# VHH binders against von Willebrand factor A domain-containing protein 7 (VWA7), part 2

Target 1, 194 residues: von Willebrand factor A domain-containing protein 7 (VWA7), of Bos taurus (Bovine) (q0v8j4r314to507)
Amino acid sequence: ASSLSFVLDTTGSMGEEINAAKIQARHIVEQRRGTPMEPTQYVLVPFHDPGFGPVFTTSDPDSFWQQLNEMHALGGGDEPEMCLSALELALLHTPPLSDIFVFTDASPKDAFLTNRVESLTQERRCRVTFLVTEDPSRAQGRARREVLSPLRFEPYEAVALASGGEVIFTEDQYIQDVAAIVGDSIADLVTLPL

## First folded at step 1 (VHH)

Design p01 (framework vhh_7pa5_2)
Fold by ESMFold2-Fast, scan of step 1:
Structure p01 (fold): chain B 194 residues (1-194), chain A 124 residues (1-124)
Amino acid sequence: as target 1 above (194 residues)
Amino acid sequence: QVQLVESGGGMVQPGGSLRLSCAASGFTFSSYAMSWVRRAPGKGPEWVSTISWSGGSTSYADSVKGRFTISRDNAKNTLYLQMNSLKPEDTALYYCAARYSGTYYYTHPEYDYWGQGTQVTVSS
């Protein structure tokens, strides 16, 4: 039994990006619908700052799409967000051999959870892929121009590496390319030579 | 030494078909997502299609969806684009491009590797 899980940044700065994230998530779900790779459960965990959750779960992809479509960018605040806390919550609700996709434009405020989340991805045998709509080389803040460290995304890179996933930094114009890449099933990984 | 070599382009009448190939060497082909990108005369580059490193996922531009099929053969290090129901507006130089499917991808709109392109001309 497997799940397809999504962790979604709902901070106000995600305005345009949240619509792109919804489209990408829909494509990932539809790629697996009616195939042997169709998951038995879909999980959605929203986050912002300081909050995260609640977890939404369903076995019906249409219900999942409806829930996803109801998500809206809300609030504001500083650039870092509660991403790793939301991811930890998603991992605790996701069965082994599952894909988890994280959509965000921000670095983790809760970077102190990196080691715990890495361990959970390995214990649960889940692959975590991050879709980050922020160029680390530009080093800009969410609300205004400010200098931010380009290394602020290292926790995501560590988690992705530990889980066998990816960190994808992208702009809206390349979203269709990204959707194809992240749509690969976790089952493709378990059939590879060890 | 990395190389991507496209072939299969040519002249074809509207409604016809062509199959493009891209032979890859000098890198671990099966670790890269592959794309077809075209450039029409006097226009900027237009993304056409992408296939994941394993071949398990594909995506297409709306302008070609239902007419073009992207595929790959990892044992042969080759990428393909089957083009059916060709239209005059499909006339362009077609490039294959590669992006590493490892731990990270970057926002910059560049692929890691590009071919030299193959010309497709659709006319009478």
Scores: ipSAE 0.005, ipTM 0.326, lowest interface PAE 10.0, mean pLDDT 75

Design p02 (framework vhh_7pa5_2)
Fold by ESMFold2-Fast, scan of step 1:
Structure p02 (fold): chain B 194 residues (1-194), chain A 125 residues (1-125)
Amino acid sequence: as target 1 above (194 residues)
Amino acid sequence: QVQLVESGGGMVQPGGSLRLSCAASGFTFSNYAMSWVRRAPGKGPEWVSTINSGGGSTSYADSVKGRFTISRDNAKNTLYLQMNSLKPEDTALYYCAAGLEYSGSYYRPDEYDYWGQGTQVTVSS
């Protein structure tokens, strides 16, 4: 069996996404509990700006849920966040052939890590799916005088394509439904022989 | 070493036009997003316009949108600001600023790496 890893943006705008991550984690655990598809390890890496981590790892789903329940949306700031640093940390602690879900509403402040993270997904054979609650065509950021690049999500698209995952843009009200559909699709793929 | 030198300022009547230039040296110009920031008499600094490193994306303050055009020539290491339909409210010292381009943000006041000395623009009747 493989691991389930969550990389979670904890900035103040992320309340609905954190809730969706909690619901999806419960669904995956309950669906796979006692089956050959049960994850053998769980990984959680929070991030914001300027911080990311610490990484949390456990083989116990109840400990994972307890740690995830401590995650709260706090603070604000400019649009970009330390997503790729958190993803690199998750990849270094995630076994091969594992699924990594990234929840964010922001582009990566650390885009200089894109090539390194792509290489790590391929070396680890991990599939990365980004769930992004943002309109990529939006021009104005959160901070005063912040202008958003129309290419700001290219790093996520590059990493997802390199890993065999995808980038899914959605709205807060649909994040729970989208996360559930993605989780079910990934669960089906994991039933194939490793 | 690193230098940003503005030129092209001067005095003009309301409704007139001016073109500002900023000559860059001492760094790889094509890696930097470039901005124009102005300071009017008695006011703090006000962001005017930004252009990304490749020149394909531009942004403007609402106060100048439709009147000013930012552009750059990476082969000449030069930034430009074409100012049309100038108003007395545009009177200010205009600064050229350079910042490494982030994936999500072109500019922040605290994220400019280099600044010029400024060029004075005076719009009076």
Scores: ipSAE 0.000, ipTM 0.160, lowest interface PAE 14.4, mean pLDDT 76

Design p03 (framework vhh_7pa5_2)
Fold by ESMFold2-Fast, scan of step 1:
Structure p03 (fold): chain B 194 residues (1-194), chain A 124 residues (1-124)
Amino acid sequence: as target 1 above (194 residues)
Amino acid sequence: QVQLVESGGGMVQPGGSLRLSCAASGFTFDDYGMSWVRRAPGKGPEWVSTISWSGGSTSYADSVKGRFTISRDNAKNTLYLQMNSLKPEDTALYYCAARSGSYYYTPLREYDYWGQGTQVTVSS
């Protein structure tokens, strides 16, 4: 990958997720520093509702970290958010063969862009990974699932699949440690149950 | 009352194929991410593959990528693992596991439900 790009939901509900994104960004940069995988460019695109952008681009990982570290959740706004518009903007500013990470807790308000964004990920050969805070009540049963619309995250799954990336769903209890969820090892002391 | 029942295991020669199935009951299947986890003789458990609740997103361990395909049929409450180009090192007991939500891979301690496993043996 020639660039590392972050697309970051900045709505008021994202305070803990923004901190998780900062930790994850630091971890990725440190892992790739001095290796052939070291990015030559870093891109940051914030979004909320109704806005998205401006794009921040730099070749300096320290400048990228400083910019990311100054991101804060803004009060107001509600689900859904302008995620796919921000992702489209990120794709237009990210060189081919790059990784794009999207942090959000909301379904896309701009789901009508799904097919266009899928095509852009393939044209630019960029891999998109979504880190989504999922409502834990999805595990509760049919009535709750029906209320929340079971199709609500399908656009993210479609984009991730088209790009060769994935959607990672996190529960509220894990949101402050995205690195633990993403980077956790399954080589653990736990024993498989019966 | 929650049950995950694996089937489709057996003995196959290297280079062969097998399709595993996992029948789910007692919970709303399409609200859960699903995974396959295996345990080889004398070794610890190894995550193999995960599929999201809708089937739109999948992930694989490096050791099986390009050879195995995970899929699901939400209308039938069934999870599948198509295993191609099998190798002796794929010999293991294969478990179906369910988790609320979906992860790139799920730490073993965080799965909500587990099946009993189905044995896959790859030998000449």
Scores: ipSAE 0.000, ipTM 0.139, lowest interface PAE 16.8, mean pLDDT 71

Design p04 (framework vhh_7pa5_2)
Fold by ESMFold2-Fast, scan of step 1:
Structure p04 (fold): chain B 194 residues (1-194), chain A 122 residues (1-122)
Amino acid sequence: as target 1 above (194 residues)
Amino acid sequence: QVQLVESGGGMVQPGGSLRLSCAASGFTFSSYWMSWVRRAPGKGPEWVSTISTGGGSTSYADSVKGRFTISRDNAKNTLYLQMNSLKPEDTALYYCAKDWGYYSDTSLFDYWGQGTQVTVSS
């Protein structure tokens, strides 16, 4: 059965994105609890740099909301984060035919995992959607004299396309509107034989 | 140990061409994005070009678009930069840079090579 999985960047710049994730999770819990459209499992994997995890899994939407509500933006530094490691961990704990939503404002420091993560999305038949609050054309990083590649988000595009999902770039001002796709997408879950 | 060794620099007159090479070792070259970055005398580093793992995506700084071409040969673990129509403003030390891959690194370019000098003068 289908699951709802959040992979959440918890670096210091992510306050608005974490809040948007909380709002969407609460909406899903309130609107779908006790209905046939209720997710059967919830997964949460936080990440930053240098760390990721631990994974949190539950079948109880209240426990999921409670765990998510304890998430706070902490720290800062250079632009890249451990996104693909966290996504791999989420994929290993997410049932087949599920949606995984990734919230981040940074490129993957662990881009060497791209091919492995692509394979996992296809093997487990999970769709990955990235909500990225960043302008991919920005060249100036957060750290002293940090230079940002305009192709730094290509690993996310590759994973999203391989999984049948997408990458949505937006600004902090619009993240709550964009994050509404989380609730919309779960309504369209497809049941595949085998 | 990660090693990036640039070569192919030299002195040319304006309008000339040079081909830079970067030999990579100590990591799985085919799994990483690679970039060229330059540093002109007395100035900070300027990003020049980036290429994806398989070479399907490339990007260039506005100052070099149409003149430079980045490419890679994953079988040889080598990155290239073909520089045409060189200008005096292209005079700089050119670095090969590994974009990502180390867990302990704190910058986007987690390793830079030693550089190869390009001098464009009449």
Scores: ipSAE 0.000, ipTM 0.136, lowest interface PAE 17.3, mean pLDDT 75

Design p05 (framework vhh_7pa5_2)
Fold by ESMFold2-Fast, scan of step 1:
Structure p05 (fold): chain B 194 residues (1-194), chain A 123 residues (1-123)
Amino acid sequence: as target 1 above (194 residues)
Amino acid sequence: QVQLVESGGGMVQPGGSLRLSCAASGFTFSDYYMSWVRRAPGKGPEWVSTISGSGGSTSYADSVKGRFTISRDNAKNTLYLQMNSLKPEDTALYYCARGSLEYRYTSDAFDIWGQGTQVTVSS
């Protein structure tokens, strides 16, 4: 894939994840700059609550870095996320046969889009990898009476399976290490003819 | 059968008003938070507004604050969205949803959706 596409959760809890994404984006851009396999397009789609986007698309890695560097956690505490909406927007702006990386710490509130997003990944032949900073086995929600489903990340798993990607669960402490592994994978894929 | 059915959409000029309705059936309506979510052409869905089961608490997206009002009639099992000062940017398919975005880690947030009602704001 010759495109670097990031879908970033900018909710207030995402400080470490946004920083990890910035570090990996810089690494990939610098590693490929001036080579025949330098990414030809960069896509960034932020999401938070209640909105998502706008999509940012550029062929200039410095413009991409500038845009990404201005991303910050929006604060406001534990707010819902429109992850699949942002992913759909990214899919529509990412070249076919490319990889898209999603950074989030929340389950999708827009789960009704699961089938549509799966279809888009198949039609465009894009692989989607989710980096989720959350324990999927956690059962207690924010409110005392709220119970978290162990299947709350099933939409991400379905999309990843349909696209040939994966869902990687991690803790804040390890996000840098996980993102580095994913970044190396992205960099390796970018060197492949598409 | 749990079901949500929207109505009240249509075409309106910029600056105009519309009131959307959502008829709920198959569950105890007053026990649930209810929300409106819209999907604009060329975009994914955007959360618009939420109301508590009793109707005592409401919340709105920044893009609609001061223009839209969410309300409910628990005796009629109906949710409403009063839309004033409509803009072309409000053009979207509007969905009724059972649930709230207050608790983003809840498995049942937005567990039931309607089919949507189209709102078009144009001159």
Scores: ipSAE 0.000, ipTM 0.100, lowest interface PAE 20.0, mean pLDDT 74

Design p06 (framework vhh_7pa5_2)
Fold by ESMFold2-Fast, scan of step 1:
Structure p06 (fold): chain B 194 residues (1-194), chain A 121 residues (1-121)
Amino acid sequence: as target 1 above (194 residues)
Amino acid sequence: QVQLVESGGGMVQPGGSLRLSCAASGFTFSTYAMSWVRRAPGKGPEWVSTISSGGGYTSYADSVKGRFTISRDNAKNTLYLQMNSLKPEDTALYYCAKGYLTDYSGEFDYWGQGTQVTVSS
């Protein structure tokens, strides 16, 4: 009666996160196989900037893994990405009582969707966990011209709080470990301080 | 279309105060976070402050903490920056910016025209 959904940032900087998502998809399927929490449906929504989707849905875990295995980091320009649009699309295709995992290293370009997405998580009783490979306290970006607000991740924190999930900030080198811990437990969310 | 109009800049002596305003139109102001960004001549942009859509969360650059206060009036579609204890280092053109967008994602596309603040000893 539940689904497992992955919302995946596919911008050029996301190589390690995409790899972590592939590993965790297999791990979560193995951990939930034969249990009451075994997913009946799988959802995958990629995003970048300016685009998001298309949504991929399947009841077959092997098809889900094959689709994930074809995901690769592609280009991308500025820091913000279309995360909340992709999450909205995932929520519209995800049945109630489902887990949604979001992998990104960027703030939402579409922050205006925050209230809409919060409402959808509550309406569908879906829990959203964000795995973010970025330091939220960084005020200047990777380049001299890049100006970053430390509140740029507030939309993710609002959505996670509304859904009963969590926002986990970490570095690329730790993303696989963090994703594994999250995948092992429905109730336990781990925060790794930078 | 999105339009941001800053005002309230001027010349002031060190230790003085100024209140900047940003009048927003062309979008649903109450649903977006808003930021103040400044640029001194010959330098890159420096983020100054951000306020969440509902006004519940604010953040400030270390250089202005304790001296500046960001606020908003969603009924009037207006963003404010109260600047106290101004220093010569605060001299810059101040921009109102929609959301959390980086300089690269829309340099001046989502920023206003700017208002000049000059702190002269």
Scores: ipSAE 0.005, ipTM 0.327, lowest interface PAE 11.8, mean pLDDT 75

Design p07 (framework vhh_7pa5_2)
Fold by ESMFold2-Fast, scan of step 1:
Structure p07 (fold): chain B 194 residues (1-194), chain A 120 residues (1-120)
Amino acid sequence: as target 1 above (194 residues)
Amino acid sequence: QVQLVESGGGMVQPGGSLRLSCAASGFTFGSYAMSWVRRAPGKGPEWVSTISRSGGSTSYADSVKGRFTISRDNAKNTLYLQMNSLKPEDTALYYCATPYFGSEYTYDYWGQGTQVTVSS
C-alpha cells in the first residue's frame, strides 16, 4: 500500500527540517494528485521532549497539509528527543508495505524501545528512512556538561537496517535537496510491482 | 544529588595497564547504563565505553577496542575500566558518566576525574 508517513521532530532547532517536510509533502501531493502514484493515506506524528503524538491520519491531502502547517518548532533543552515512541505510534497507523520518513536533529531519549520498534517494522513490513541534520562526531550536547556518545544514532541505524531503510546525515543548508532525493525514490518505488 | 568519585589513574609507560574505578551515589545505579568519557588538555570530551545496566552488553570506541574492558558491580554501585596496552594517545583525564535526562547515549560527568598519563 501507498502512504506518505512523516514523523517530525518539533523541537526549537527544527525550523529548516519542518519547512523541508512541508515542501516535500506539498510537492508529492500536487504532482501525484489524480495519478496512479497518489498516496492512499497520510500519517503525521510529531515529537519533542517529553512528548510525542498525537498521530494524525487522513486520506485527504488537504487535511494532511492543514495539519502539517500547524507544526512549528518550539522548546527543547537537551539533545535527545522522543523519536522512537513517535515512530512506534506511526508504525501502528501506517499501512503495511509503506515508507516512513523521520526528520530529526537529535538522538533518541527512548533508545530502550529500539528492539520493540525493529520488530514492529518487520511485522508491518514498513521501511524507515531517517533524515538527521547533525554531525554524529559532535560530543558537546545542548545542556551544560551534556556529553553525546558517537553511538547515539545506533538505534536509528538498527531500525533502518531491520526495516530495509537508511539513515542519512546532512546539514540544514542541504536538507531540502536530500528530502527531494528521498521524494524521488518514493515515485520510483510506486512504479514498481509489489 | 548525584555524586561520582573516580580513582585509579596514574603514570604508566607505553604498554602498561591501569584499572579505573568510579564510586556512584545519589541515584539507582543498577537501573542505568554507565559510560567512561575522557578529556585531553585543550580538547573536548571523547566517549570511551558504555555498559548496559545489567552488564550484559558493552560497547567501545574504535581507538580502545581490544585493549579496554568496562565492567560494573551493581551491589557496590561501582563502575570499572580495565585499561591494557596503554598508548601515549590514551593520556587524558577520565570521567565516569551518568545518565542525563534518562538517555542511554547522553551522559553527564560530575566527578573530578582521574588523570591517566602514558609516557616514558
Scores: ipSAE 0.014, ipTM 0.415, lowest interface PAE 7.0, mean pLDDT 78

Design p08 (framework vhh_7pa5_2)
Fold by ESMFold2-Fast, scan of step 1:
Structure p08 (fold): chain B 194 residues (1-194), chain A 119 residues (1-119)
Amino acid sequence: as target 1 above (194 residues)
Amino acid sequence: QVQLVESGGGMVQPGGSLRLSCAASGFTFSIYDMSWVRRAPGKGPEWVSTISGSGGRTSYADSVKGRFTISRDNAKNTLYLQMNSLKPEDTALYYCAKVTEFYYGMDVWGQGTQVTVSS
């Protein structure tokens, strides 16, 4: 079963990433509409802190685009967000043998879910790819006097390893290009200029 | 019971300024993040800006960043949008919206106020 599944951080710092996710989703939907590669299901799970979800699931690409287009960046005080809770919800609603893409710039506040999420990726045979717009070596947080651990992304690395996916660290200016590349697990279309 | 009433729209030339207001009632205004959303003729809704309940955090769409300023007066239950350096592409019906904590989609929309930027 083919599925386009997005788990999307909607905190206030995520404007560029949300925009990139919208552009990438639109390209996939329009390029594959009416073809054998058209996704049979679309899944969207937003998250921030303290909340996550609700999950949105549809077989209609226009409904998916409308829902995604209504997502906006807001809030967020400290750096960590509710990523793993949202990912668990996405895994429960994503068809087996599917790819799930997670867009975030923050470490997981809910790291206690790491083992559960790892097991769920293997049980459902879903591959999870994290697109993280952050320098993992940065020590300064968002809140005053917040200090960030260099190991704060270890839960994402563990989940990606367990699922056969990866964690890609990048900058806002490259997020759209990176998302386009990782969207194809049998990539024959690398048309990057010299 | 929740009511949102926008005002302050009008016609202005490119480069001009307008200040929009939104009067809120029927809920505890200071607890909720508030947003401005616009809809141009023939297009879907576009998020413009959000302000936290306390007013301590703000966020803007890239298309308006540096030109628009969102603010609020919790004592008066009023949300504002100061729009400077207006462009023709800012022409739209502007709505204020209450945001839930679990999803940043538009929870409640007012009736809107029309902004037209034309020479």
Scores: ipSAE 0.000, ipTM 0.095, lowest interface PAE 18.6, mean pLDDT 74

Design p09 (framework vhh_7pa5_2)
Fold by ESMFold2-Fast, scan of step 1:
Structure p09 (fold): chain B 194 residues (1-194), chain A 121 residues (1-121)
Amino acid sequence: as target 1 above (194 residues)
Amino acid sequence: QVQLVESGGGMVQPGGSLRLSCAASGFTFSHYWMSWVRRAPGKGPEWVSTINSGGDSTSYADSVKGRFTISRDNAKNTLYLQMNSLKPEDTALYYCAREHGIYSSSYFDYWGQGTQVTVSS
């Protein structure tokens, strides 16, 4: 009745976030292995720019760990990435009444999908939490004197609000700590009546 | 009104011990996860330890694991940090912090005033 679902930005700036996701996934998997709280499904969807996916799904924690361990930060480019396309793919493959965690340091390039993704979170009753390691107050991006909108993260806020989740902004130095809190809380939610 | 008040800080020599306390008021303490966070001179904040609402699950930063123990007394609305084998690197202002929950825009919503811990010969 629950899944551990990760939507993971694999662009070159994401080294610490990918490492945090690996550590927390390992902790959750080992802590719940062989218990009634063991996830019944594992879902992983990577994304970058211009691509996203393929989706990986398994009921085997060791297979999930192997797949996650092969994820590496690669490439660069402008700030926005294909986050909502990857989240749509994750939603289609995640069991209902599950939590999905999105790790990214960038705004969505595919913001035109916001309404569609909101509808899917509500239809499937999935809660989406975004862990974002980017300062929303920054006006200048990484590429070509890019000027960033102060509303660039509004699609994530909209999706989180529609799904009953949250957007958590943090710095790279705290991503491991934030991910640990999130991981421990999922364990509590799975043990409690819904 | 939510209030967190730390105490127990002080000066100690390397290898010594201190016990920090945090008195919580203005909310149902037993419903919240609690953390200790420290800030060393000239550095940013560093998470130290977290304890769940029931007190049966704890986590620690690698730098303090095996030396520090977090605990809580829900009947007294008090959070504790037992610090053993203190090192000069543990010198910092120590804050008690309340976890808002996993689905907040910040994972700490209330902080105490901090208590100073100084480890020197």
Scores: ipSAE 0.000, ipTM 0.095, lowest interface PAE 20.7, mean pLDDT 75

Design p10 (framework vhh_7pa5_2)
Fold by ESMFold2-Fast, scan of step 1:
Structure p10 (fold): chain B 194 residues (1-194), chain A 121 residues (1-121)
Amino acid sequence: as target 1 above (194 residues)
Amino acid sequence: QVQLVESGGGMVQPGGSLRLSCAASGFAFSSYAMSWVRRAPGKGPEWVSTISESGGSTSYADSVKGRFTISRDNAKNTLYLQMNSLKPEDTALYYCARDKYHWGSTQFDYWGQGTQVTVSS
């Protein structure tokens, strides 16, 4: 019994990326529907700054798609968002041997949770894949005088490495293609014996 | 009362070395990742290096990799930057900065006054 979980950045900066993320999330769900890899449960956790959640769970892929389709971009702000808090919430509601996909264009404001989240991914044996629509080399943030470290995505790399997943950086026009490739790869990996 | 005070800057010839220090006070130093950021006259800020809370992980900008070494002494609340094989393009005001949200964060919430490093005008 496994679950498919999505952690979705709903900040205003995700205005175009959120629609691409919705389309790709649907593709991943439909790719697994009717197959031996079909999840028994679906989880959705939205986040922005300062908020995250509430968590949504369902066993019905159509209900999951409906809930996902109702997600809309909220206000903006500074670059960092509450990604790891949302991921922790998702992990606590996701059964073992499940896939979690994180869609964001921002670094974690809550990087202090990195070690806790890494431990949770390993304890629950969940794979976490991050799809990030942002250039790590970009040094100027959205707020005036905000200076961005090129290391700002290192917490995502650490969590992905600990979980056996990956971090994929892409432009919003390519997110659908990249996520589809990732979905295929994770499906193949999950079928390997422990 | 968070304070970061840099020292150790100066004038040096190309190929020379300098060691920068940053004395931190007013917060739990060992709980924060720390960074060095520099700004050359007329240019924007450039991230140079970051060190994790324990000192177990470090990262460097490609422009300084292999030449600079970041380190910390948590017992003394001090951050260091050992700068070797200095080049004229390393001329800048060097700032000690505290990562706002711990290691891997995108923002620095406290900066020192900076210490000037000049490598042959």
Scores: ipSAE 0.000, ipTM 0.189, lowest interface PAE 15.9, mean pLDDT 75

Design p11 (framework vhh_7pa5_2)
Fold by ESMFold2-Fast, scan of step 1:
Structure p11 (fold): chain B 194 residues (1-194), chain A 120 residues (1-120)
Amino acid sequence: as target 1 above (194 residues)
Amino acid sequence: QVQLVESGGGMVQPGGSLRLSCAASGFTFSSYEMSWVRRAPGKGPEWVSTITSSGGTTSYADSVKGRFTISRDNAKNTLYLQMNSLKPEDTALYYCAKTPYRGFYYMDVWGQGTQVTVSS
């Protein structure tokens, strides 16, 4: 059966994105609760620098929402982002024919996992959608000589393409609106026969 | 010990051409995305072009599209920038930059740069 999985960047810059994920989760749970099409499992995997996980899994939508509601942005420095490691962990704990929704504002430090994660999405038949709160064309970083590659999000594009999902770039102020719209789309797809 | 050594700059007239080279050493060149970045006098750094580790994908700043071509020779550990139809606004110090292996978050190694001056 189908699952709904969230992979959340919990670094200090992610307050708005975590709130958007909570709104999306609430919407999906409420729309499908008590129906034959309700997701049978929920998965939550946080990540930050340098860590990722632990995985939280439950068949109870209330437990899932409670766990998600306890998430908050914490810390934040110049440390690496472990997005693909967290996504790999989520995929290993997500049933086939499920949707995985990733919230982040940063590119992956673990891009060497791209091919592995692509293969895993196809093996599991899971669709991965990334919601990235960043302008991919931005070239100036924080430091004087820090220049951001315009191709830094290519690993996410590759994984989304391989899985049949997409990468959605947005500004911080629109994240809640975009996440709600994507949530409606995901809710429709997660309960349809694949 | 990572080194990037740029060369090929010089003085040309508007409409001229130059080919920049970047010789890389101290790391596995074929495993990294590489970029060209420039800095004009009195301005901040401007990204010019990027090429993936295999050379399969390239990207260009709007200001140079159709005029510049980025390429690489992984057997020679060398990155190139072919610059055609040069304009006075292309005058800058050009840097070769390496992107970290575990992600393409930012360019962490820059060379010394090579000066390109376009004037009559």
Scores: ipSAE 0.000, ipTM 0.248, lowest interface PAE 14.9, mean pLDDT 74

